# Ledger of designs, part 35: miniprotein binders against p73408

Target 1, 371 residues: p73408
Amino acid sequence: MRQILIAPDSFKGTLSAGEVCQIALDVLAPEFDCVAHPLADGGEGTLEAIANNLDGQWQTVRVQGPLPDQTVDACYLWLPQEETAVIEMARASGLPLVPVGEHNPEIATSYGTGELITHAARRGAKQIQLAIGGSATNDAGLGLLMALGWQFLDSQGQSVGWGGQALGKVAEIIPPVLNAFPQVTVLCDVTNPFYGANGAAQVYAPQKGADPAMVQRLDQGLRHFARVVREFDGFEINFPRAGAAGGMGGGVAWALETKIESGFTAIAKLTQLEQAMAGCDLVITGEGCFDHQSPQGKVVGGVLELAKKINKPAIIVAGQCQLSQTVLPNVLKIFSLVGPDMPLEKALQHPQTALKKRLVQVKQYLIQSQN
Key: E = the ipSAE of ESMFold2; O = the ipSAE of OpenDDE; V2 = 0.75 times the mean of E and O plus 0.25 times the DockQ between their complexes.

## First folded at step 16 (miniprotein)

Design dd1 (at its last read DockQ between E and O 0.94; V2 from the best seeds 0.87)
Fold by OpenDDE base, look of step 17:
Structure dd1 (fold): chain B 371 residues (1-371), chain A 109 residues (1-109)
Amino acid sequence: as target 1 above (371 residues)
Amino acid sequence: SDEVEELARQIRYLAKLIFYIARYLKKRGDKDAADKLRELAQRIRDLAEKFEETGNPEYLKQVAELVEEVAELIDEVLEKAEKTGDPRLAKFAEQLAEFIEELAERLEK
């Protein structure tokens, strides 16, 4: 083995994908030629993961925050070679930006995310990757769309305003004539429909500060908006993934005639993961918790599927592994940070040390396998 | 291909704009024009979806024919809007006409 690709996800709450790569390089690089390829799922750390793989320029823009009286300095990543902007809505319209005690998805707006998109378009973006994790909003993307020139009017011809409260008031939709506007791809891994028992409001509004009564109002608002959209152009907005980020997935997909893609798939394409993997002899991947669902849907699963497709062997380094050796055929070995020599509590307190210890074992395993 | 997807997206967006103007006309009482434009929007959207799925340029030719018909109807709408003193409709119709012209140039390539 001459070259090793290190393509981990973040170890949620402990290590970023970039930190995992750096520790792996520090341990393995003297003996093995290693390439770092940090990955993400379109959630937290997506911009940093991409910035570590591609030459990018950080753009800082003052935009509307999630609350009406709030402004924030939001960053997004500009990729000049790819003419692509990568935007995390959480930087403008995210839950962490809302002060404690002021969480209100009836009021919170996605308008600032639309301003980032507008800025990127003016910067010359041909493509925009929009990560929509960590939202404070349940406005179906109305604020975002308003920033792009969409108008949503009530029965009196007045603007419906901002937030989830606006949804139930929409009576008329006025699209902007957008010529040569960049393609916006929404990155999402959830399958929630727009409304209903598994919809945006019922599932995600509580964590954004909604009480049960507010959840009901928000869901009714989404249902109303879906009806208005259907009356407008016949589009059915209640499809899988439409409920992402308080209905933004559905709203943006409908309004901008775009698709919702897996975060992993989009990032893997953007960072040319397959090409990088093809140039290596082995891939090392990992995540915080490798479970029975990991092979089918997460970053690690995507990496393993790709490795299988192009016939590359893989090693998994997980924070915690719940799977026995019923391993995918191309997986050589699974290493868990947690073990008899490293209790879970200690691994959580000292994740760097725990990872380094396991990577030393990976190194030893690889050296022995070459002999 | 990325090119097919992008062009299909633009055609679907055109259809969306036509749906708007059809709805506007319906509210104003111009039922015949509204119904015709809505029909055309639906057909254009359906063709764009078929184009995206197949990449067959024949669907683009069919779109181009329907776009020409839309362009004529939009000119009539613009004229009526000017005569009736509806500057909002006139402005939208003008912008839509420009959008159609730019898209038509891309459909011919």
Scores: ipSAE 0.872, ipTM 0.960, lowest interface PAE 0.5, mean pLDDT 93
Fold by ESMFold2, fold request of step 22:
Structure dd1 (fold): chain B 371 residues (1-371), chain A 109 residues (1-109)
Amino acid sequence: as target 1 above (371 residues)
Amino acid sequence: SDEVEELARQIRYLAKLIFYIARYLKKRGDKDAADKLRELAQRIRDLAEKFEETGNPEYLKQVAELVEEVAELIDEVLEKAEKTGDPRLAKFAEQLAEFIEELAERLEK
């Protein structure tokens, strides 16, 4: 028997990772033993991909939303056997929760994400995987930290309040004494520093509703907060990845003494991707990449690197593919949904059909080839 | 390993709490205690980072010695805070003393 691991990213905008797996199982399973292992990189779809791989318990909590007068019902995934909670900040503090025309990173708070973390800790979590994509905020995680018991005070001894507007007011930081607190790992793949030309405010705040004057105020607030942190314990918060989610990467990493990891690495470890791959003869991975000519996603790259490490051959199925220097040598073949028999427009309109057609070709290739 | 990383993180968080008390004392004009606590916090944090990088338990032995020294200084800080009527400092020092006691027990294992 030939056992095939199906370990794709979502084809963003068209097919979820789970849908890609299901189509592959339907096409290949009659003649091949297939194991579905849908993946994500820490962005949208992360909780669902993990839930497809592990026994989890969805936890719904009423928490503070991104706007001060807003509450939301936010869910996270509790994995009792792993003693781990997986939290997507966007479900509590995300941009989609903010009505159009009300986007304002000077006001938006991450406090509700901190409430999710508190709930998970009380649930018994020893570890928390915190995915921070899609945020509405530029508060460096101050709201989140306040929910955990941190106090940020101005020069008059009063709370600085919520939102990006608070950063420039911080004069005193009072940490809580956190005994037996779970290890929080921040999941992101963005490399932007905390502030500056490539920092959180200048690069990402416009997408969250900031006009040019607000961008300047937010960047200056981040610079001020960085100064306060440096005076506090000498830590230099303006490092790569620190700017993720409006500075939350830096704020949480500093305050909770934790690490920022790629989403793929964390998800692969949590779902035991290496063990699943070791049990298979071949891996099929893929991504949409309809807007560029080669696979460049963290999931595909990570799967291929792991496959090379443990000497497993790989096949790539992508929405659109022109080979690049990033393709690893253990790749047997690359199949593109877009091709002479499936123009780009038709593939985007009928992604399930396009994928199924290409997977039939994968099946034919595997039957004809020698092991 | 996960156990090495988690313990190193807890030790670094202890250093953060010590940095806070050191800054608080410096603002009150207690420069000698503030300078000593800040120096100890820096050393504890550096040792925690070396422990995380190497897994070498010898760094934990050095941390344990510094933690004992910090515990003595925090007890003195607590006595002074109670005598001078500084309830915020007294509460924080009491909580920190409990954190230190729990960490010291963990380090012996």
Scores: ipSAE 0.845, ipTM 0.950, lowest interface PAE 0.5, mean pLDDT 90
ESMFold2, look of step 16: ipSAE 0.842; ipTM 0.947
ESMFold2 (binder alone), look of step 16: mean pLDDT 83; pTM 0.828
OpenDDE base, look of step 16: ipSAE 0.871; ipTM 0.960
ESMFold2, look of step 17: ipSAE 0.841; ipTM 0.944
ESMFold2 (binder alone), look of step 17: mean pLDDT 83; pTM 0.827
ESMFold2, look of step 19: ipSAE 0.834; ipTM 0.944
ESMFold2 (binder alone), look of step 19: mean pLDDT 83; pTM 0.827
OpenDDE base, look of step 19: ipSAE 0.869; ipTM 0.960
ESMFold2, look of step 21: ipSAE 0.832; ipTM 0.946
ESMFold2 (binder alone), look of step 21: mean pLDDT 83; pTM 0.828
OpenDDE base, look of step 21: ipSAE 0.872; ipTM 0.960
ESMFold2, fold request of step 22: ipSAE 0.828, 0.838; ipTM 0.947, 0.947
ESMFold2 (binder alone), fold request of step 22: mean pLDDT 82, 82, 82; pTM 0.826, 0.827, 0.824
OpenDDE base, fold request of step 22: ipSAE 0.870, 0.870, 0.868; ipTM 0.960, 0.961, 0.961
ESMFold2, last read: ipSAE 0.830, 0.833, 0.837; ipTM 0.946, 0.947, 0.948
ESMFold2 (binder alone), last read: mean pLDDT 82, 82, 82; pTM 0.827, 0.826, 0.825
OpenDDE base, last read: ipSAE 0.868, 0.868, 0.869; ipTM 0.960, 0.960, 0.961

Design dd2 (at its last look DockQ between E and O 0.93; V2 from the best seeds 0.87)
Fold by OpenDDE base, look of step 16:
Structure dd2 (fold): chain B 371 residues (1-371), chain A 109 residues (1-109)
Amino acid sequence: as target 1 above (371 residues)
Amino acid sequence: SDEVEELARQIRYLAKLIFYIARYLKKRGDKDAADKLRELAYRIRDLAEKFEETGNPEYLKQAAELVEEVAELIDEVLEKAEKTGDPRLARFAEELAEFIEELAERLEK
């Protein structure tokens, strides 16, 4: 065993994927040739994980924030070799950007995310990866699309304005002629439809500050917009994943003729995970909590599936492990940060120390396996 | 290839633009032109979708033929818009004609 790929997820709330990789390199090198390959699921830390894998350039742009009177300095990642921009909508239109007590998905706009996309397009992006987690909005991406030149007019021929409140007013749609505009791939793992009991408003608007009455209004707005879209071009916007980020998944997919992809799948492709793994003898992966759902989960599950596909052995380093080793035939061993020598509270307080301690055990295990 | 997938995406986007102009013409009372353009938009989109599903380049060739038909109709729309003094329609038709020209050049390669 000569080369090891280190391909972890973040340990949610404690360590970034990049930090996990660095600690693993510090422990396992020089005895093993190690390659760091930090991963993400399209959520928090996605840009940082990609920036650690690829030669990325941070771009800072002053854009519209989620509230009408708000401007923010938002960063996105430019990948010059891949001619790709990676954008997190949360940097422009995210819930954390809204002051406490001002959460209002009827007013919150995705316009600033559209400005980031426009900036990336002008910079020469051929592809844009759009992570849509952590949104403040339920506007079906209207703000974003308006920033790209789309017009949404009411029955009087006036702009409908911004926010979820605008959806129910849309009577006319005017698309821009977008010449040579880059493909925008939406990164999302939710399967919610556009509207209804499992739709964007009913499921996610409450956490964005909507009361029950507002949820009903927002859902009616989404239903109305879906009707207008159907009348425009026959498109059915009420499909699985369309409800992502307050309907942005559906709105952007429809308007820009794009796909919604899994965050892990997109990142794995962008960072060439399969090629990196093919060059290694062993994969070390991990996440904060490895349970019965983890093998079917996002990052660790995806890594294990790929490792199985290409016949690579794997080791899991988890914050907490609830699974016995016997469940995964290609997994050599599972190491848990939490154990008799490391209580949960101590591991949470000192995650770096906890991880280092387990990685020393991984190193010992690997040395013993070579003898 | 990524290039072919992008071409299919652009064809679907063209269909969207044609749906708009068809709707605009319908509102103006140009029902025959509107109906024809709307039909072409559906057919073009369907061909692009079939291409994405099958990878058969014949669907792109068929789409290219329909794009040529659309180009001719858009030129007629532009001429009419100029004669009737509809600058909004004229500008959109002009921009759409340019878009179609660029797309057609890519479809021939």
Scores: ipSAE 0.864, ipTM 0.958, lowest interface PAE 0.5, mean pLDDT 92
Fold by ESMFold2, look of step 16:
Structure dd2 (fold): chain B 371 residues (1-371), chain A 109 residues (1-109)
Amino acid sequence: as target 1 above (371 residues)
Amino acid sequence: SDEVEELARQIRYLAKLIFYIARYLKKRGDKDAADKLRELAYRIRDLAEKFEETGNPEYLKQAAELVEEVAELIDEVLEKAEKTGDPRLARFAEELAEFIEELAERLEK
């Protein structure tokens, strides 16, 4: 029996990666031996994708939410065999946690994400994978760092407090002595610098509720903080990727001496995607991409590159993904959910039906290729 | 490889702690000690980065030598802080000395 790896991203807005895998398992069995390997890129569905691949323990911690008077019950995934915790910042400090009309990156704090990190460290984590998408904050990770014991003081020797409004007040930085602290890897795929025209505040703060005047104040705060960091240890914090999550990319990387890594790369390594793929005859991957303007996703691209590297054939199942004009040598066939027999509107209304229909066609294709 | 990255990160974090003490001493007017510690912090961080990039244990050996020099200076800072009644500096220096001792044990292997 042909063994097939089912390694998809979520179909954003319609189906989780796990749901895609389950539909594929239901359609392709018993004729094919399928292995589910749902993936993510460090954004939506990351913890769930990892939990489907590894023996993990969900940890629920009551932490500080993004608003100062808000607490939330936030989950992270503890992987005891890997001695690794996977944390999604958005579950503690994310924009969806902020009620409509209360979005304010000048006051929103990342402190709760720091509380998740301290919990994971006490749990025994040697490694922490920190996904930073979907944040409500523009505080450069100051809240997170304060939860870890960092002190940021104003010229009067008092704490600068929380939020993006605190950045411009920083006059002194006091690091904690963090002996044997786990390696925190920041998962990030955007390249925006810390401040400036393409920086965290200018590009992303409007989505978090900032009007133009607030954007300018936040950008000025980030510039001030960058100067204080340079005076502290000579580090230039305004590098590519530093602006991710309201400056958290730069703040955490600098403060904890950590690295920023692609979300797909980190998840693929953690779940041992290469090993799983090597044990299969073929890989099926896919993504939603129902808007023709969407580029090839990081998950699909990464799966295809790995399959090419280890000489495995691939099939793509996508909503309406518009691939580049380049040649894809290891791809046997591409199936679009949207087509003459499944209009876009119907596929969006009934995504499970649309996917099942295409997977039946994949099954038929594979049966014929065995002959 | 993962051990190389972890050790290099800890050495870079040590440099960050040294940068803090150096800045603290400069603000208090202890310019000579501050300048020396800041120079050592830059050199230690540079060696840690080279060690991480290359895996060459010679960079680690050189970093270990500088870490021992820092340890001696931090012991002097701690004594002075206790005598002059600076409890914040004394507490930080004591914690840093413990950090250095544990890191030095790891650097021997």
Scores: ipSAE 0.843, ipTM 0.947, lowest interface PAE 0.5, mean pLDDT 90
ESMFold2 (binder alone), look of step 16: mean pLDDT 81; pTM 0.805

Design dd3 (at its last look DockQ between E and O 0.85; V2 from the best seeds 0.84)
Fold by OpenDDE base, look of step 16:
Structure dd3 (fold): chain B 371 residues (1-371), chain A 109 residues (1-109)
Amino acid sequence: as target 1 above (371 residues)
Amino acid sequence: SDEVEELARQIRYLAKLIFYIARYLKKNGDKDAADKLRELAQRIRDLAEKFEETGNPEYLKQAAELVEEVAELIDEVLEKAEKTGDPRLAKFAEELAEWIEELAERLEK
């Protein structure tokens, strides 16, 4: 065994993917040639994971926040070699940016996310990866699209304004003539449709501050907007994943003629995970909790599937392992941070120490396997 | 290739712009021009979708032919907008004509 790829997810709430990689490098090198390849699912920590993997430049832009009277300094990641910007909408239009007690998805706007996209486009982005987790909004991306030059007018020819409240007022759509705008790929793992019982408003608006009456209004707004879009160009916006980030998935996919992709899949492509793994003899991956669903999960599942595809052995390092040695054909061993020597509470309090301790055991296992 | 996929995306976006003009013309009573442009927009979109499904570049060539037809009609719309004093339509048609020209050049490669 000559080269090891270290390709973990974040240990949610304890360690970033980059921190996991660094601890693994510290333990396994120089005895093993190790390559760090931190991964993410398009959620929290995505930008940091990519920044640790690729030569990225942080861009800070002052943009519209989620509330009409709010401005924020939002960061996105510029990848000059790939001519790609990676944007997290939560940095401009995220729920954490809204003060406690002011959560209102009828008012909250995605406009600032559109400003980030515009900034990236002007910087020369050929592609934009848009992570849409943690949104404060249920505006179907209207604010974002308005920042790109789209106009949404009411029956009187006036702008509908911002927020989920604007959706039900849309009577006319005016697209901008965009010469060379970058492809905006939406990163999303949810399958919710645009409206209805499983739609954006019904499922996600409550956690954004909507009461039951507001949820109904927002859902009606989404239904109305869907009708207007259908009348505009015949497009059916009520498809799986369209409900992501309060309908932004559908709105952006329709307006910008883009696709919605899995966060892991997009990041794996962007970071060239398959190529990196092909050059290694072993992959070490991990996440905070490995359970019966984890093999079908986002990052660890994706890594294991890829490892299987290219016939690479894998080791899993999990925060908690609820699985007995699952007969995953290519998994050599599963290591759990939590064990008789490391109670859960102690592992949560000292995640770095817990991980280091298990990685020492991984090192010992690997040395023994070479003999 | 990524470039060809991007071209297909841009063609679909062009179709969206044509749908807008068609709708605008319909509202202003130019039904014949509106219907023709709407039909062309639909056909262009359908060809781009078929390309994405099949990877056959012939669909993009067919789309390019329709884009040329659209270019001629957009010039007519521009001239009409200038004569009728619709500066909003004129500006949009002008910007669209310029973009179509750029797109057409890319489709020939």
Scores: ipSAE 0.850, ipTM 0.951, lowest interface PAE 0.5, mean pLDDT 92
Fold by ESMFold2, look of step 16:
Structure dd3 (fold): chain B 371 residues (1-371), chain A 109 residues (1-109)
Amino acid sequence: as target 1 above (371 residues)
Amino acid sequence: SDEVEELARQIRYLAKLIFYIARYLKKNGDKDAADKLRELAQRIRDLAEKFEETGNPEYLKQAAELVEEVAELIDEVLEKAEKTGDPRLAKFAEELAEWIEELAERLEK
């Protein structure tokens, strides 16, 4: 009997990675020995994917929300065996936490994410995986850093306060002495620089509620902060990925002397994907991708690259897929949820049914290939 | 390895603290001490990066020697801050000196 690793991303907007795995287990398991390995790329769904793979303890902490007068109950995942905490900043500082009509990256703060980090450090974490997708903020991580003990002062020696509006006021930076602080790794899937035409403010602040004038003020604030950082220790903060999450990528990487890593790479390492794949004969991976043109996602691409590296055949199941088998020679077949027997509208309305139908076809394909 | 990366990160963060005190001294008119500390911080950071990239312990040894030079200067800064009544500088310098000592013990390992 062939052992099959089922290692998908979520079908975003329709099915979690765990739900995709469960449907595949239900369809394939009587005839095939299947191992579920749900994945994520460091964005939404990351904690759930890891919790499906490892014995974790959910920690709920009352922290500062994105709005100054708001508190929220935010959770993160504590992995005691790995001495690691996995934190999604969006649970404390995310855009979904901001009421409609109150979106404002000039006032939104990342302070609550810093409070989660502090809690994890006190819990005993030696490592923190910080997923920064879905933020409401454009404060370069100043709120987060202030929760860790950093002081950012204006020309009068007073705190600059919270939010993107604070960036342009920074005149002095006072770092805390952080002995015995956990290693923080920022998980990021975008390459935008800190400021400029492709930077955090110009590309992402409109989605967070910024009008054009506010976008310009936020970008100018980021440029000013970059100048202050350069004067402080010579660091050039305007590098690729630094603009992620309103400048959080650059701010945290600089301040904590840490790295920004692909979310997929970090999650694959943490969940031991390579070892799980080595023990299987075949990999099934997939993603939603229901629009006209979508590039290969980080999860699918990373799974396929690993499968090629260790000589494992792969099957792709996707909503609609533009990737051809000729690009990835270890791919046996690509199954699209949308097809003549499952039109796009029906697949979007009933994604579980569409996925199940294609997985039955995968099952038949695999049975036929054994004879 | 993960231990090499974490030790290198801690040394780079130590350099950040040295950059801060150098900048503080410059703003208060002690340009010679500030310039020396800033140069040492830059060299320490560069050596930590080379150690992380190569795993070569010679870079770590060189960084440790510069950290000891910084420790001597920080002790002088602390003594002066206590005499002149600058409690913010004295508190920071005391905490930094304590961490430098802890890190130096680990580096001798």
Scores: ipSAE 0.821, ipTM 0.933, lowest interface PAE 0.6, mean pLDDT 89
ESMFold2 (binder alone), look of step 16: mean pLDDT 76; pTM 0.745

